# Designs tried in a protein design chat: VH-VL binders against Jerky protein homolog-like (JRKL). Part 26

Target 1, 218 residues: Jerky protein homolog-like (JRKL), of Homo sapiens (Human) (q9y4a0r168to385)
Amino acid sequence: LQPEQIYNADETGLFWKCLPSRISVIKGKCTVPGHKSIEERVTIMCCANATGLHKLKLCVVGKAKKPRSFKSTDTLNLPVSYFSQKGAWMDLSIFRQWFDKIFVPQVREYLRSKGLQEKAVLLLDNSPTHPNENVLRSDDGQIFAKYLPPNVASLIQPSDQGVIATMKRNYRAGLLQNNLEEGNDLKSFWKKLTLLDALYEIAMAWNLVKPVTISRAW
Key: E = the ipSAE of ESMFold2; O = the ipSAE of OpenDDE; V2 = 0.75 times the mean of E and O plus 0.25 times the DockQ between their complexes.

## First folded at step 9 (VH-VL; framework fv_patritumab)

Design f12 (from w02 with light chain Y102W; at its last look DockQ between E and O 0.09; V2 from the best seeds 0.00; counts 0 for: pae O 5.0 > 2, placed apart)
Fold by ESMFold2-Fast, scan of step 9:
Order: structure tokens, then C-alpha cells, then sequence
Structure f12 (fold): chain C 218 residues (1-218), chain A 120 residues (1-120), chain B 113 residues (1-113)
């Protein structure tokens, strides 16, 4: 398979409503001294090919099926692929839905656009949230997932963390820039920040990750 | 068994600030929006606003310039402040629970109400 | 804002007879994506807070007697009490939760004839 046909996906939690400079995380809670506990988080999953030239739309798992902030926005027009789960965690059902409805179609379109065979592998760590390899396969068998052995996964974890860390830095920088442009104080800005705002910002943060940053993760 | 207990000053003069607090017992605080709703004597219901545990708020535009709702998650409490009161703000004030799963709230549990009278 | 209008303002019904209350919204409260009507009904007894009876236009709240039923879709909704009991003397309110601000009907007072 060529590098364009080799994909990797990685998951991370995002505390999207934490103040950027005065954050403490205690047992999944994000707090700032003198402020109320902030526990708003989502799971995000980023996926790209080995060249870094094809980045898939972010997958986001939140708690609410239809958040208040989504009322004015058609879910088809979200900058991410949104799913819901009670704990805002990835699960087997959501991962399989993402694979079948999003990953496979988008990979086919990309490879077709490049004049390459519509054949690809998705390399994954062995996470409890990932379905058995046998069910992560396109109807024609040409696009499929493979789990990395634990020893191989450990060798690339620092590079994968680099991509995620860069995306999170871009997210925080974007939020700070928006606050500066509007002239709001940080506390007021954070109170007004909605999940929809965060989804647009994290999508932008993902788009800003350079292909070379992704390709170096291999 | 979910119970909402509310308290605050019931007698105010024009221009003062109304302050009411609601405490939630017997159920999850974190998975719901918490609302304030008022009812003038002999009239219907008016939604004032709601808050989620994160501090995220939505206010009725008719009251937005005068309303602040705050939350204290460590105590499972939320509070209403309404500034610059007039006789038109005389009402029974209720706290109520709304679900956060969908973009809108219906209210399955209500506090007993606090009568607020504004007189000069 | 979505305006909620109830009819009638008041009605008197004999014990054991059917009571029907109508509620109209100024715009549809049916969300096509989930096919749900964002409409609730409440009962308010004298001196008490409102009590939820119906949500999603037709789903009866736990503990509410089966003589209460909700129907309708889009902009026109009905609350029916199939056989009025003495404890049903109350004011009834519809509420939309499709768009902020959440709004209530003006209320319908049900009395014994």
C-alpha cells in the first residue's frame, strides 16, 4: 500500500471550557482557583493518512443528543462528525458507525481523486472502544482496520501525542485570540463559550495541523 | 426522590435587587439545566432563564438586562438575581429542573415557590 | 418568540365527563429530524407549583393518571381528561420547548359544573 492508503486514528479527551492559563485537573474535573468546577469534556478522534495530506473531518463524542447550542445549526453542517454517548466516551457502536459511514466513504473519495486504487488500511491501537478487526471492513473488503501490537504501538505513541498536542495548542491559541479580538475578560468569555463554538474552534485547530507534523508521527 | 428547596427575601422596595437561591436534593445535579420561572398573582407563567453546571446560561430576552443566574455546583445550588425591581416584578418565583439531553426543556420537578412583593 | 394560545380560557365540566383543552403555537414545534413535538402540559392546583402531566406532546409523565392524554402535532395540540374527577379542578398550561425563550399558554381554568 502507498502512504496515501495508510491511515491512523487516535482518540483524546478535550476539556473544552477550561481557562487556558490557570487550569488544574482533578479526577476528570477542570478547575481554576477561586472559580467553580468545570467538567465539560468531549472525546475527539483525529484521523489522517501517512502523508498527512488527507485529514478526515474530526469525530466528536459529547453527552447530549441535541445540545442547546446546536438548535440554530443543521447537524449536516457541523464542522465535525458528532455522536453522543452518556459519558462522552467512544464506544464500540459509535466507532463502527464512524468507520462505516464516514471513514470508508471519505477514503474512497480521496483515493479516487488521486487516481489510486480504493484500497486502504486503518492502523489502530488495541483499545476496548475499538470493535473486532473482522467487523471493521468495507463491503468489498478493500478498506479495513488492523490493530497495532502493544510493542509497536508504544514505539509511535510519542509522535501521535505530538499531533494531538499540536491540535490542542492550536485550540487554546484560537480561543485566546478570539477573546482578545472581542475585548472580553477571560471569565466572561469562558461563561459565554458554547459547545458549538468549541466545535468550530477545534475543527479549525485540526485544519491548522501541518502535513509534516502528521507524517513525522510515522 | 428529587426535591428543590428555595429561599430568599420576599419583600422589596423599587430599585432593589431580588436574590433567590434553590438547593437540589436527592438526585443528580450535573445532568440537568436549572431554571427560574415566575408567575404574577392571578396570571400565567414566564420563564426567566436557565443555567447548566458549567455556568452556561440562557435568559429570556425580556429580562436579560436585569437577570443573572449563577450556580454553585459543590453545594448543588443555583441562584437568581434580578436588579432594579419594580411593582411589575411582584410574582411567585419557582425554581425548576430541565433535561439537558435535547435542545429544549420541559420541567419535571419544581420548588414550592417564593412570593416576592415589590412595594414602595 | 413562539406565542402559545390556549382555548378556552375557562370551562366547566360535570364530574365523569370529558374535558378538552386546546393549545396553538405561532410556529411549528415539530422538529423534523427527530419527529418530536417539543410540547408539554402542566396542571396547577391552587397554591401549588405546576405539575408536569405530558411531554413530547403525548408522553404521559410517570404517576399521572391515564385519564390524561395529549395529542396533536406541529401547531395544534389537545389535552384531554376523559372522565373529570374532583381533584382535576385546576389551571392547565401548555409549554413549548422548541425555541428560547420557553413560552407558556395563558392557561385554561377547569371547574366542576
Amino acid sequence: as target 1 above (218 residues)
Amino acid sequence: QVQLQQWGAGLLKPSETLSLTCAVYGGSFSDYYWSWIRQPPGKGLEWIGEIYRSGETYYNPSLKSRVTISVETSKNQFSLKLSSVTAADTAVYYCARGDYEYFGSYFDYWGRGTLVTVSS
Amino acid sequence: DIEMTQSPDSLAVSLGERATINCRSSQSVLYSSDNKNYLAWYQQNPGQPPKLLIYWASTRESGVPDRFSGSGSGTDFTLTISSLQAEDVAVYYCQQYYDTPWTFGQGTKVEIK
Scores: ipSAE 0.318, ipTM 0.727, lowest interface PAE 4.0, mean pLDDT 86
Fold by OpenDDE, look of step 11:
Structure f12 (fold): chain C 218 residues (1-218), chain A 120 residues (1-120), chain B 113 residues (1-113)
Amino acid sequence: as target 1 above (218 residues)
Amino acid sequence: QVQLQQWGAGLLKPSETLSLTCAVYGGSFSDYYWSWIRQPPGKGLEWIGEIYRSGETYYNPSLKSRVTISVETSKNQFSLKLSSVTAADTAVYYCARGDYEYFGSYFDYWGRGTLVTVSS
Amino acid sequence: DIEMTQSPDSLAVSLGERATINCRSSQSVLYSSDNKNYLAWYQQNPGQPPKLLIYWASTRESGVPDRFSGSGSGTDFTLTISSLQAEDVAVYYCQQYYDTPWTFGQGTKVEIK
């Protein structure tokens, strides 16, 4: 297989909205010492090939099936693939759906456009949210998932963390930039931030991740 | 065959705390959300809340301030506490098994129900 | 909250005849991502808990007679009993599990005419 045909996916949690009285981010969470904070979380799954030239749309799992901010927006027109789960976590069902309905078709299209065989492998870490390898296979059997051994997964994790970290930094930077443009105080900005806004920003953040950042992670 | 058995006090005075427990037999406790649902006499059904084995809970906003659902996985049991009861809380309370695989819960197995009457 | 409204409140049908119960949700319970309707139907006899009849709007629960069927999509749903039997006398509820809190219709009492 060519590097173009090798993909990796990894999940991460994102507290996309923080509503503290005074914003302090500790360990990725919005916290105020001595105070409870209101925070909203989604799970994001990033997926790209080994070259970094093919980045799939982010898979985002939220708590609500139809958030209020989506009232006038079709989920199909979102810059991300949105799913819902009670705890906003990735689960077997969502992953399976993503694999069958999003990953396989997008990968086929990409490989076809590159004049490559429509054969690919999705490398995954051994997570309880990932289905058995046997069920993660395209109808023709040419696109399938394989789990990395735990030892290898641990080696890849730092690289994945680099990619994810870059994305999250881009997200935060983007939000701050938006806040500056709007001229609002930070508290008001966070209060007004919707999931839809966050999804667009996250998508942009992902798009800004350079292919070299991804390829170096391999 | 999955069976849900529930128990608790059926007569309360106003301001007391309702306490019910449901035990699950004949099935996997870990693979489902477990709910409490109530039905006032002659009225419809109201979902109270649900819990997962991890302790993750979801409550009906209408009752959230007064409701606590807990789980004891070692016993395959989960419990309901409803504080500051009034006559409006008089109902048959059911424990039920919900779904885990998909967002949302329909209920395929139910306890027999416990009538809780709140009277002065 | 998603409000569920059933119609009629009560229904009298002759034995062997068709019974039709309608359920309307205040918003769509069709999820675009999986194209499923997050709607269930229950039967409740006096002194008993509700019994699941239909889920995903049209899928019969195991053991449910073929005379029971669910249809509809989006906001309008129907439970049909093709040939009413004596044992079908009960109160029927629809329920959405699209968004929390899960909510039920007010119920429809089915009686023999």
Scores: ipSAE 0.019, ipTM 0.646, lowest interface PAE 5.0, mean pLDDT 89
Fold by ESMFold2, look of step 11:
Structure f12 (fold): chain C 218 residues (1-218), chain A 120 residues (1-120), chain B 113 residues (1-113)
Amino acid sequence: as target 1 above (218 residues)
Amino acid sequence: QVQLQQWGAGLLKPSETLSLTCAVYGGSFSDYYWSWIRQPPGKGLEWIGEIYRSGETYYNPSLKSRVTISVETSKNQFSLKLSSVTAADTAVYYCARGDYEYFGSYFDYWGRGTLVTVSS
Amino acid sequence: DIEMTQSPDSLAVSLGERATINCRSSQSVLYSSDNKNYLAWYQQNPGQPPKLLIYWASTRESGVPDRFSGSGSGTDFTLTISSLQAEDVAVYYCQQYYDTPWTFGQGTKVEIK
């Protein structure tokens, strides 16, 4: 398989209503003087191939099935693939659904557009949120997942902390830019930030991650 | 089972600020919108606004300039402030639990109501 | 604002007979992407808060007697009490939760004839 046919997915929590601050991220809390700390969280899953030339839409898991902020938005045109779960955690059902309905079709389309055989592997670490790899296969068996043992992961599975850190930094920078462009103070901006706003911002942040950042993480 | 208990001053003079608090017992405070709804004597119901634990609020436009709803999650409480009251604000005020999961709220649990009278 | 209009304003029904209350919204409260009608019904006894009877137009709340049923879609909805009991004497309200502000009908007073 070519590097363009080798994929990895990793998950992270995002406290999307946190004000942009390196101090807040370091301490695991989101604070600004005079504002209450807000720990609203979603789960984000990033997926890209080894070259970084194919970045899939982020998968986001939130609590509400129909968040208020989505009402005026065509759900087919969301900038992320949105799922809901009681605790906003990734689970086995969501991961399998994402694999079958999003990962496989998008990988096939990408590989076809590059003139490559529609054959790919998704390399995963072990996790209780990931289903059995026997069920993570395309209908023709050519696109499938493999779990890596913990000791093998240090040798061949790249760390995604650099990619995730870059994405979160881009998210923070984008929030600051939007605040300046709207002319709102921090109190008004924080109160007005919706889940939909956060999804558009994190999607942009993901798009800004350069392929070289991804390929060097491999 | 969920119970909502409300309190606050029941007699006001014009121009004063109405202030009510609702405490939630016997259920989760998270994952619901919390509403204030009022009913003038002998009349129908009017939704005032709602709040989520994040501070996200929605207000009835007819009252928006005078209404503040706030939440104290550590105490499982939320509050209503209505400024510059007049006799037209005389009503029974209810707190109620609303749905979080969909685009709007129906109300499955209600407080017993607080009669607020604005004197002439 | 979505206006909710109930009819009749009041009705008198003999004990054990059917009571029918209509509710019309000024615009559809059916959201096509989930096929749900954002419409609820409440019962209110004097001096008491409203009590939820029906949500999603036709789903009965837990503990509500099966003589209460809701029907309709889009803009036209009906609450039916199949066999009126003495305890059903109350004011009934419909409520839309399709768009803010959430709004209620003016109420329908049900009395025994």
Scores: ipSAE 0.252, ipTM 0.697, lowest interface PAE 4.0, mean pLDDT 84
ESMFold2 (binder alone), look of step 11: mean pLDDT 93; pTM 0.956

Design f13 (from w02 with light chain Y102F; at its last look DockQ between E and O 0.49; V2 from the best seeds 0.00; counts 0 for: pae E 5.5 > 2)
Fold by ESMFold2, look of step 10:
Structure f13 (fold): chain C 218 residues (1-218), chain A 120 residues (1-120), chain B 113 residues (1-113)
Amino acid sequence: as target 1 above (218 residues)
Amino acid sequence: QVQLQQWGAGLLKPSETLSLTCAVYGGSFSDYYWSWIRQPPGKGLEWIGEIYRSGETYYNPSLKSRVTISVETSKNQFSLKLSSVTAADTAVYYCARGDYEYFGSYFDYWGRGTLVTVSS
Amino acid sequence: DIEMTQSPDSLAVSLGERATINCRSSQSVLYSSDNKNYLAWYQQNPGQPPKLLIYWASTRESGVPDRFSGSGSGTDFTLTISSLQAEDVAVYYCQQYYDTPFTFGQGTKVEIK
C-alpha cells in the first residue's frame, strides 16, 4: 500500500463558544465584566491520509438533532458531516455510519482521481468508541480498518497533538479575525456565535492545516 | 416534577424597566430553551423571546430594541428586562420551557404568571 | 411573522358531543428536512397559564385525555374533542414554532351549550 492509501482518524473536544484568551485586548479591554465562560462542547474527528494530500470532511458530533442555527441552511451542504448524540460524544453507531457512508466513498473517489487502486487502510487506536474491525470493511473488502496494538500505537501514532493543535489555533485565529471585521463589541460576541458559524470556522481551520504538517506527524 | 417559579415587581411607571426572574426546579436546566411569553388582559399570547444556557437568544422583532433576556446557569435562573415600558406593556408575563432538540419551541411547562401593570 | 388564524372565535357544544377547532397558518409550518409540522395546541382556564395539549400537530402530551386529538398538515390544522366534558370549557390556542417570532392564534372559547 502507498502512503496515500494509509489513513488515520483522531477525535478531539472543541469548546466552540469559548473566547480566545486574546480577544478582550482587541477591543481595548482586558476582560468583560460579569462574563463567565461558556462551556458548550462538540466532538470533532479529523481524518487524513499519511501524505496529508487527502483531508476528509470533518465529522462533528453535537447534542441537538436539529440545531436552531441550521434552520436557514441546506443541511446537505454543511461544511462538515454533522451527527447528534445526547452527550455530544462519538459512539460506535456514529463511527460505523461515518465509515460506511463518508470514509469509504470519499477514499474511493480520491484514489480514482489519483489513478491508484481503490485499496486503503484506516489505522485506529483501540478506543471503546470504535467498532470491531470486522464490521469496518467495504463491501469488496479493499477498504478496511486496522486497530494498532497499544505498544505499536504509542510508537508510531500517525496523528499527534501538533495537527489537532494547529487546527484549533487556526479556529481561534479565524474567530478573532471575523470578530474584528464585524466590529462587534466583545460582550456580544459569544451571544451571536452560532453552532453553524463554528462549523464553518472549524472547517476552514481544517482546510488551512498544510499537508506537510500532517505528513510530519507520521 | 418540573416547576418554574417567577418573581419581580408588578407595578411600574412609564419609562421604567420591567425586570422578572424565573427559577427552574425539579428538572434539567441545560437541555432546553427558556422563554418569556406575555398576555395583555383579555388578549392573546405574545412570545417575547428565548435563551439557551450558553447565552444564545432569539427575540420577537417587535420588542427587540427594548428586551434583554439573560441566564444565570449556576442558579438555574433566567430573567427578562424590558426597558422604557408604557401602558401597552401591561400584561401577565409567563416564563416557559421550550424544546432544544429542534428548530423551534412548543412550551410544556409554564410559570404561574406575574401581572405587571404600567400606570398611564 | 407567521399569522395564526383560528375558527370559530367561540363554540358552544353539548356535553358528550364533538368539538372541532380549526387553525390556519399564513404559511406552511412543515419542514421537509424532518417532515414535522411545527404546530402545538394549548388549553387555558381563566387565571391560569396555558397547558400544552398537542405538539407536532398530532402528538398528545403526557396526561392529556385521549378525547383530544390533533390533525392537519402544512397550513390547515384541527383540534378535536371527541366527547366534550365539563372540564374542557376553556380557551384553546394554536401555536406555530416553525419560525421566530413564535406566534399564537387569537383563541377559541369553548362553552357548554
Scores: ipSAE 0.282, ipTM 0.694, lowest interface PAE 3.7, mean pLDDT 84
Fold by ESMFold2-Fast, scan of step 9:
Structure f13 (fold): chain C 218 residues (1-218), chain A 120 residues (1-120), chain B 113 residues (1-113)
Amino acid sequence: as target 1 above (218 residues)
Amino acid sequence: QVQLQQWGAGLLKPSETLSLTCAVYGGSFSDYYWSWIRQPPGKGLEWIGEIYRSGETYYNPSLKSRVTISVETSKNQFSLKLSSVTAADTAVYYCARGDYEYFGSYFDYWGRGTLVTVSS
Amino acid sequence: DIEMTQSPDSLAVSLGERATINCRSSQSVLYSSDNKNYLAWYQQNPGQPPKLLIYWASTRESGVPDRFSGSGSGTDFTLTISSLQAEDVAVYYCQQYYDTPFTFGQGTKVEIK
């Protein structure tokens, strides 16, 4: 398998109304000193190949099926692949749907565009939210997942965290830039920030992660 | 299961600010939008606005310049302030629960209502 | 704003007979991506808050008698009471929740003939 055919996916939580450099993070909650906790959270999964040249659309798991802020936007036109779950956590059903409906078709198109065999492996850790290895396969068996042994997974997880950290830094920078351009105080900006705004911002943050940052994580 | 208890001033003079509070007992506070809806005597229902635990608000454009809804999640309470009242604001005011899951709310639990009369 | 219009304004029906209330929205409240009609029906007795009867145009709220049913899609909706009981004398409202501001019909008063 060439590096273009080797993918990795990693999950993280995002407190999308949280700006850690200016807002205290206490027990998983973001607060401005003397103000209420900001608890709004989503799960984000980023996926890319070993070259970093193919980044998949972010997978986001939120709480609401149809958030108020999505009303004007067709779900197909969102900058992310959005799913919902009561706790905004990844689960077995959502992971399998993402693999079958998003990962396999998009990887197939990418490899076809590069003149490569439509064969790929998705390397995953042994998370409880990941389905059995045997059910994460394309119908032709050419695109499939492999779970990393614990001793191997621990060697690459810190590097994967670097990619996530870069994305989150890009997200925070984008929010700060928007706040500065609007001329609003911090309170006004955070009150007006919707989940849809956050999804556009995190998608832009993911797109700004350079291929070399991803390839070095391998 | 869920009970909404509301209170606030019932008699106002023109130009004053209406202030009402709703407290939620039983069930989850954090997993819903909370709305204010009013009904002038002998007339239909008018949605005023809604709030989520985060402070995120949506207001009826016809009232947006005068209305503020706030939330106190630690007390399971939310409040309505309507400034510069006139006789047209005379109505029974209800607080109500809306679902978070979709674009909009239907209302499955309502407070008893507070009659607000604006007269000189 | 989406305008909700009910018909008739008032309806007199004998006990045990069918009552039919219509609701029309000025634009569709059917969202094509989830195939749901964002439409609810309420019953209001004098001096009481409205009580939810139907949501998603046809889903009956828990505890609501099966004589109440909702139907319709898009812009035209109907609330049916198959066999009117004395306790059903009330004002009925439809509500759209497809777009803000959420709006209600003007109400239909149901009385015993």
Scores: ipSAE 0.589, ipTM 0.819, lowest interface PAE 2.2, mean pLDDT 87
Fold by OpenDDE, look of step 10:
Structure f13 (fold): chain C 218 residues (1-218), chain A 120 residues (1-120), chain B 113 residues (1-113)
Amino acid sequence: as target 1 above (218 residues)
Amino acid sequence: QVQLQQWGAGLLKPSETLSLTCAVYGGSFSDYYWSWIRQPPGKGLEWIGEIYRSGETYYNPSLKSRVTISVETSKNQFSLKLSSVTAADTAVYYCARGDYEYFGSYFDYWGRGTLVTVSS
Amino acid sequence: DIEMTQSPDSLAVSLGERATINCRSSQSVLYSSDNKNYLAWYQQNPGQPPKLLIYWASTRESGVPDRFSGSGSGTDFTLTISSLQAEDVAVYYCQQYYDTPFTFGQGTKVEIK
């Protein structure tokens, strides 16, 4: 297989909305000394090939099935693939759906456009949210998932975290920029921020991650 | 069982600000939107607005300029302020629980209501 | 705003007989993405808050007697009480939650004939 045909996916939690406005990010959470923080969380799954030139749309798992901010927006037109789960966590069902309906078709299209065989492997770490390898296979068997051994996964994880960290930094920077442009106080900005807004911002953040950042993570 | 308890002043003069608070007991505060709904005497129901624990709010456009809904998550409470009241604002005001999962809310739990009378 | 119109304004029905209340929305409250009707029915007794009876147009709330049923789709909905009981004397409201602001019908008063 060529690097173009090798993919990796990894999940991360994102507190996309933090209140109050005085935010200290400790261990990925929004905290304010002496105040209870209100946090809205989604699970994000990033997926890209070894070259970094093919980045799939982010897979996002939220709590609400039909968020209020989605009322005027078709889920098909979102800059991410949105799923819902009551805990906003990835689960076996969602992952399988993503694999079958999003990953396989998009990878096929990409490889076809590159004049490559429509064969690919999705490398995954061992997680309870990932289905059995046997069910993560395309109908023709050419696209399939493989689990990395724990020892290998541990070596890749820091690199993956680097990619995710870059995305999250981009996300935060983007939000701050938006706040400055709006001219609102920071507290009001956070209160008004919707899930839809966050999804667009995180999608942009993901797009800003350079291919070299991804390729170096391998 | 989920219970909503509400309180606030029931008698106001014109131009004053209506202030009501609703406290939620026996259920998750974080999993629902919370609404205020009013009913003038002998009339129908009017949705005022709703709030989520994150501070996300939606208001009835007819009242938006005068309405502020706030939340205090630490106390499982949310409040209504309606400024510049007139006789037309005389009504029984209800707090109610709505769903978070969908873009709309039906209301499965209600407070007992608070009669607010605006009179000179 | 989506306007909700109920008919009739008042209804007198004999005990044990069927009561039918209609509700019409000015636009469809059927969401194409999930094929759900964002329509609810409430019962209100004097001096009490409304009580949820039906949601998603036809799903009965827990604890609601079987004699209550909701039907319809799109813009036309019906609440049916198959056999009117004395305790069913009340004002009934339909409500759409398809779009903000959420709106209610003007109410239908059900009485015993």
Scores: ipSAE 0.764, ipTM 0.892, lowest interface PAE 0.7, mean pLDDT 92
ESMFold2 (binder alone), look of step 10: mean pLDDT 93; pTM 0.956
ESMFold2, look of step 11: ipSAE 0.159; ipTM 0.662
ESMFold2 (binder alone), look of step 11: mean pLDDT 93; pTM 0.956
OpenDDE, look of step 11: ipSAE 0.568; ipTM 0.846

Design f4 (from w02 with light chain Y98D)
Fold by ESMFold2-Fast, scan of step 9:
Structure f4 (fold): chain C 218 residues (1-218), chain A 120 residues (1-120), chain B 113 residues (1-113)
Amino acid sequence: as target 1 above (218 residues)
Amino acid sequence: QVQLQQWGAGLLKPSETLSLTCAVYGGSFSDYYWSWIRQPPGKGLEWIGEIYRSGETYYNPSLKSRVTISVETSKNQFSLKLSSVTAADTAVYYCARGDYEYFGSYFDYWGRGTLVTVSS
Amino acid sequence: DIEMTQSPDSLAVSLGERATINCRSSQSVLYSSDNKNYLAWYQQNPGQPPKLLIYWASTRESGVPDRFSGSGSGTDFTLTISSLQAEDVAVYYCQQYDDTPYTFGQGTKVEIK
């Protein structure tokens, strides 16, 4: 398998409406407007190939089936692949749907565009939210998942953390820049930030992660 | 069972600001939108706006310039402020619970109502 | 905004007889993606807050008697009380929640004939 045919996916939580540390420092260490607890969160899954040249659209799991902020937006035009679950956590059903409906078709299209065989492996940590590996396989058997042994998974954890950390730094910087561009005060900005706004911002943050940052993580 | 208790000043003069608070007891506060709805004497219901624990708000456009809804999640409370009142704002004001799951709310629990009278 | 119109404004029905209240929305409240009608019905007794009877046009709220039923789709909805009882004397309101601002019908007063 070429590096283009080797993929990895990692999950993280994002508290999309808590005050970024940089903003609080710039504003003289202001507290979160109105309260200190019960932050809004989603689960984000990042997926890319070993070259870092193919980054898949982010998978996001939120709580609501139809968030208020999505009312005027076609779900097909969202900057992410959105799923819902009561706790905003990844589960077996969502992971299977993402694999079958998003991962396999997108990887196949990418490899075809590069003149490579439509064969790929998705390397995953052994997580309770991931289905049995026998189930994570395309109809022709050419695109499939494999679980990393615990000793191998532990060796790559620092590198995985770097990609996610970079994306989250890009997210915080983007929120700060948007606040400055709009001319809004900090309190008004946080009050008006919706899930839809956060999804556009995190998608841009993911797109800003350079291929070399991803390839170096392998 | 879930109970909504509301309070605030009931008699106002034109140009003053209406201030009402609703406190939620029993059941979850965090996973719901919380609304204010009013009813002028002998008339129908008018939705004022809603708030989620995050501070996210949606307001009736007819009242948007005058209305502010705020939430105090640590106390399971949310409040309504309506500025520049006139006689047309005389109504019973209700707080009510809506679900977060879909684009909009129907209301399964309501406060008892607070009569607000605006007179000279 | 979506305007909700009820008919009739008032209705007098004998005990044990059927009461029918209609509600019309100026725009469809059926969301095509989830095939749900964003429509609720409430009962209000004098001096009390409204009480939820029906949501999603036809789903009866827990604890609401079987004699209450909702029907309809899109723009035309009906609340039916199959056998009117004394405690059913009240004003009834429909509400759409497909879009903000949420809007209510003007109300239908049900009285015993």
Scores: ipSAE 0.555, ipTM 0.810, lowest interface PAE 2.2, mean pLDDT 87

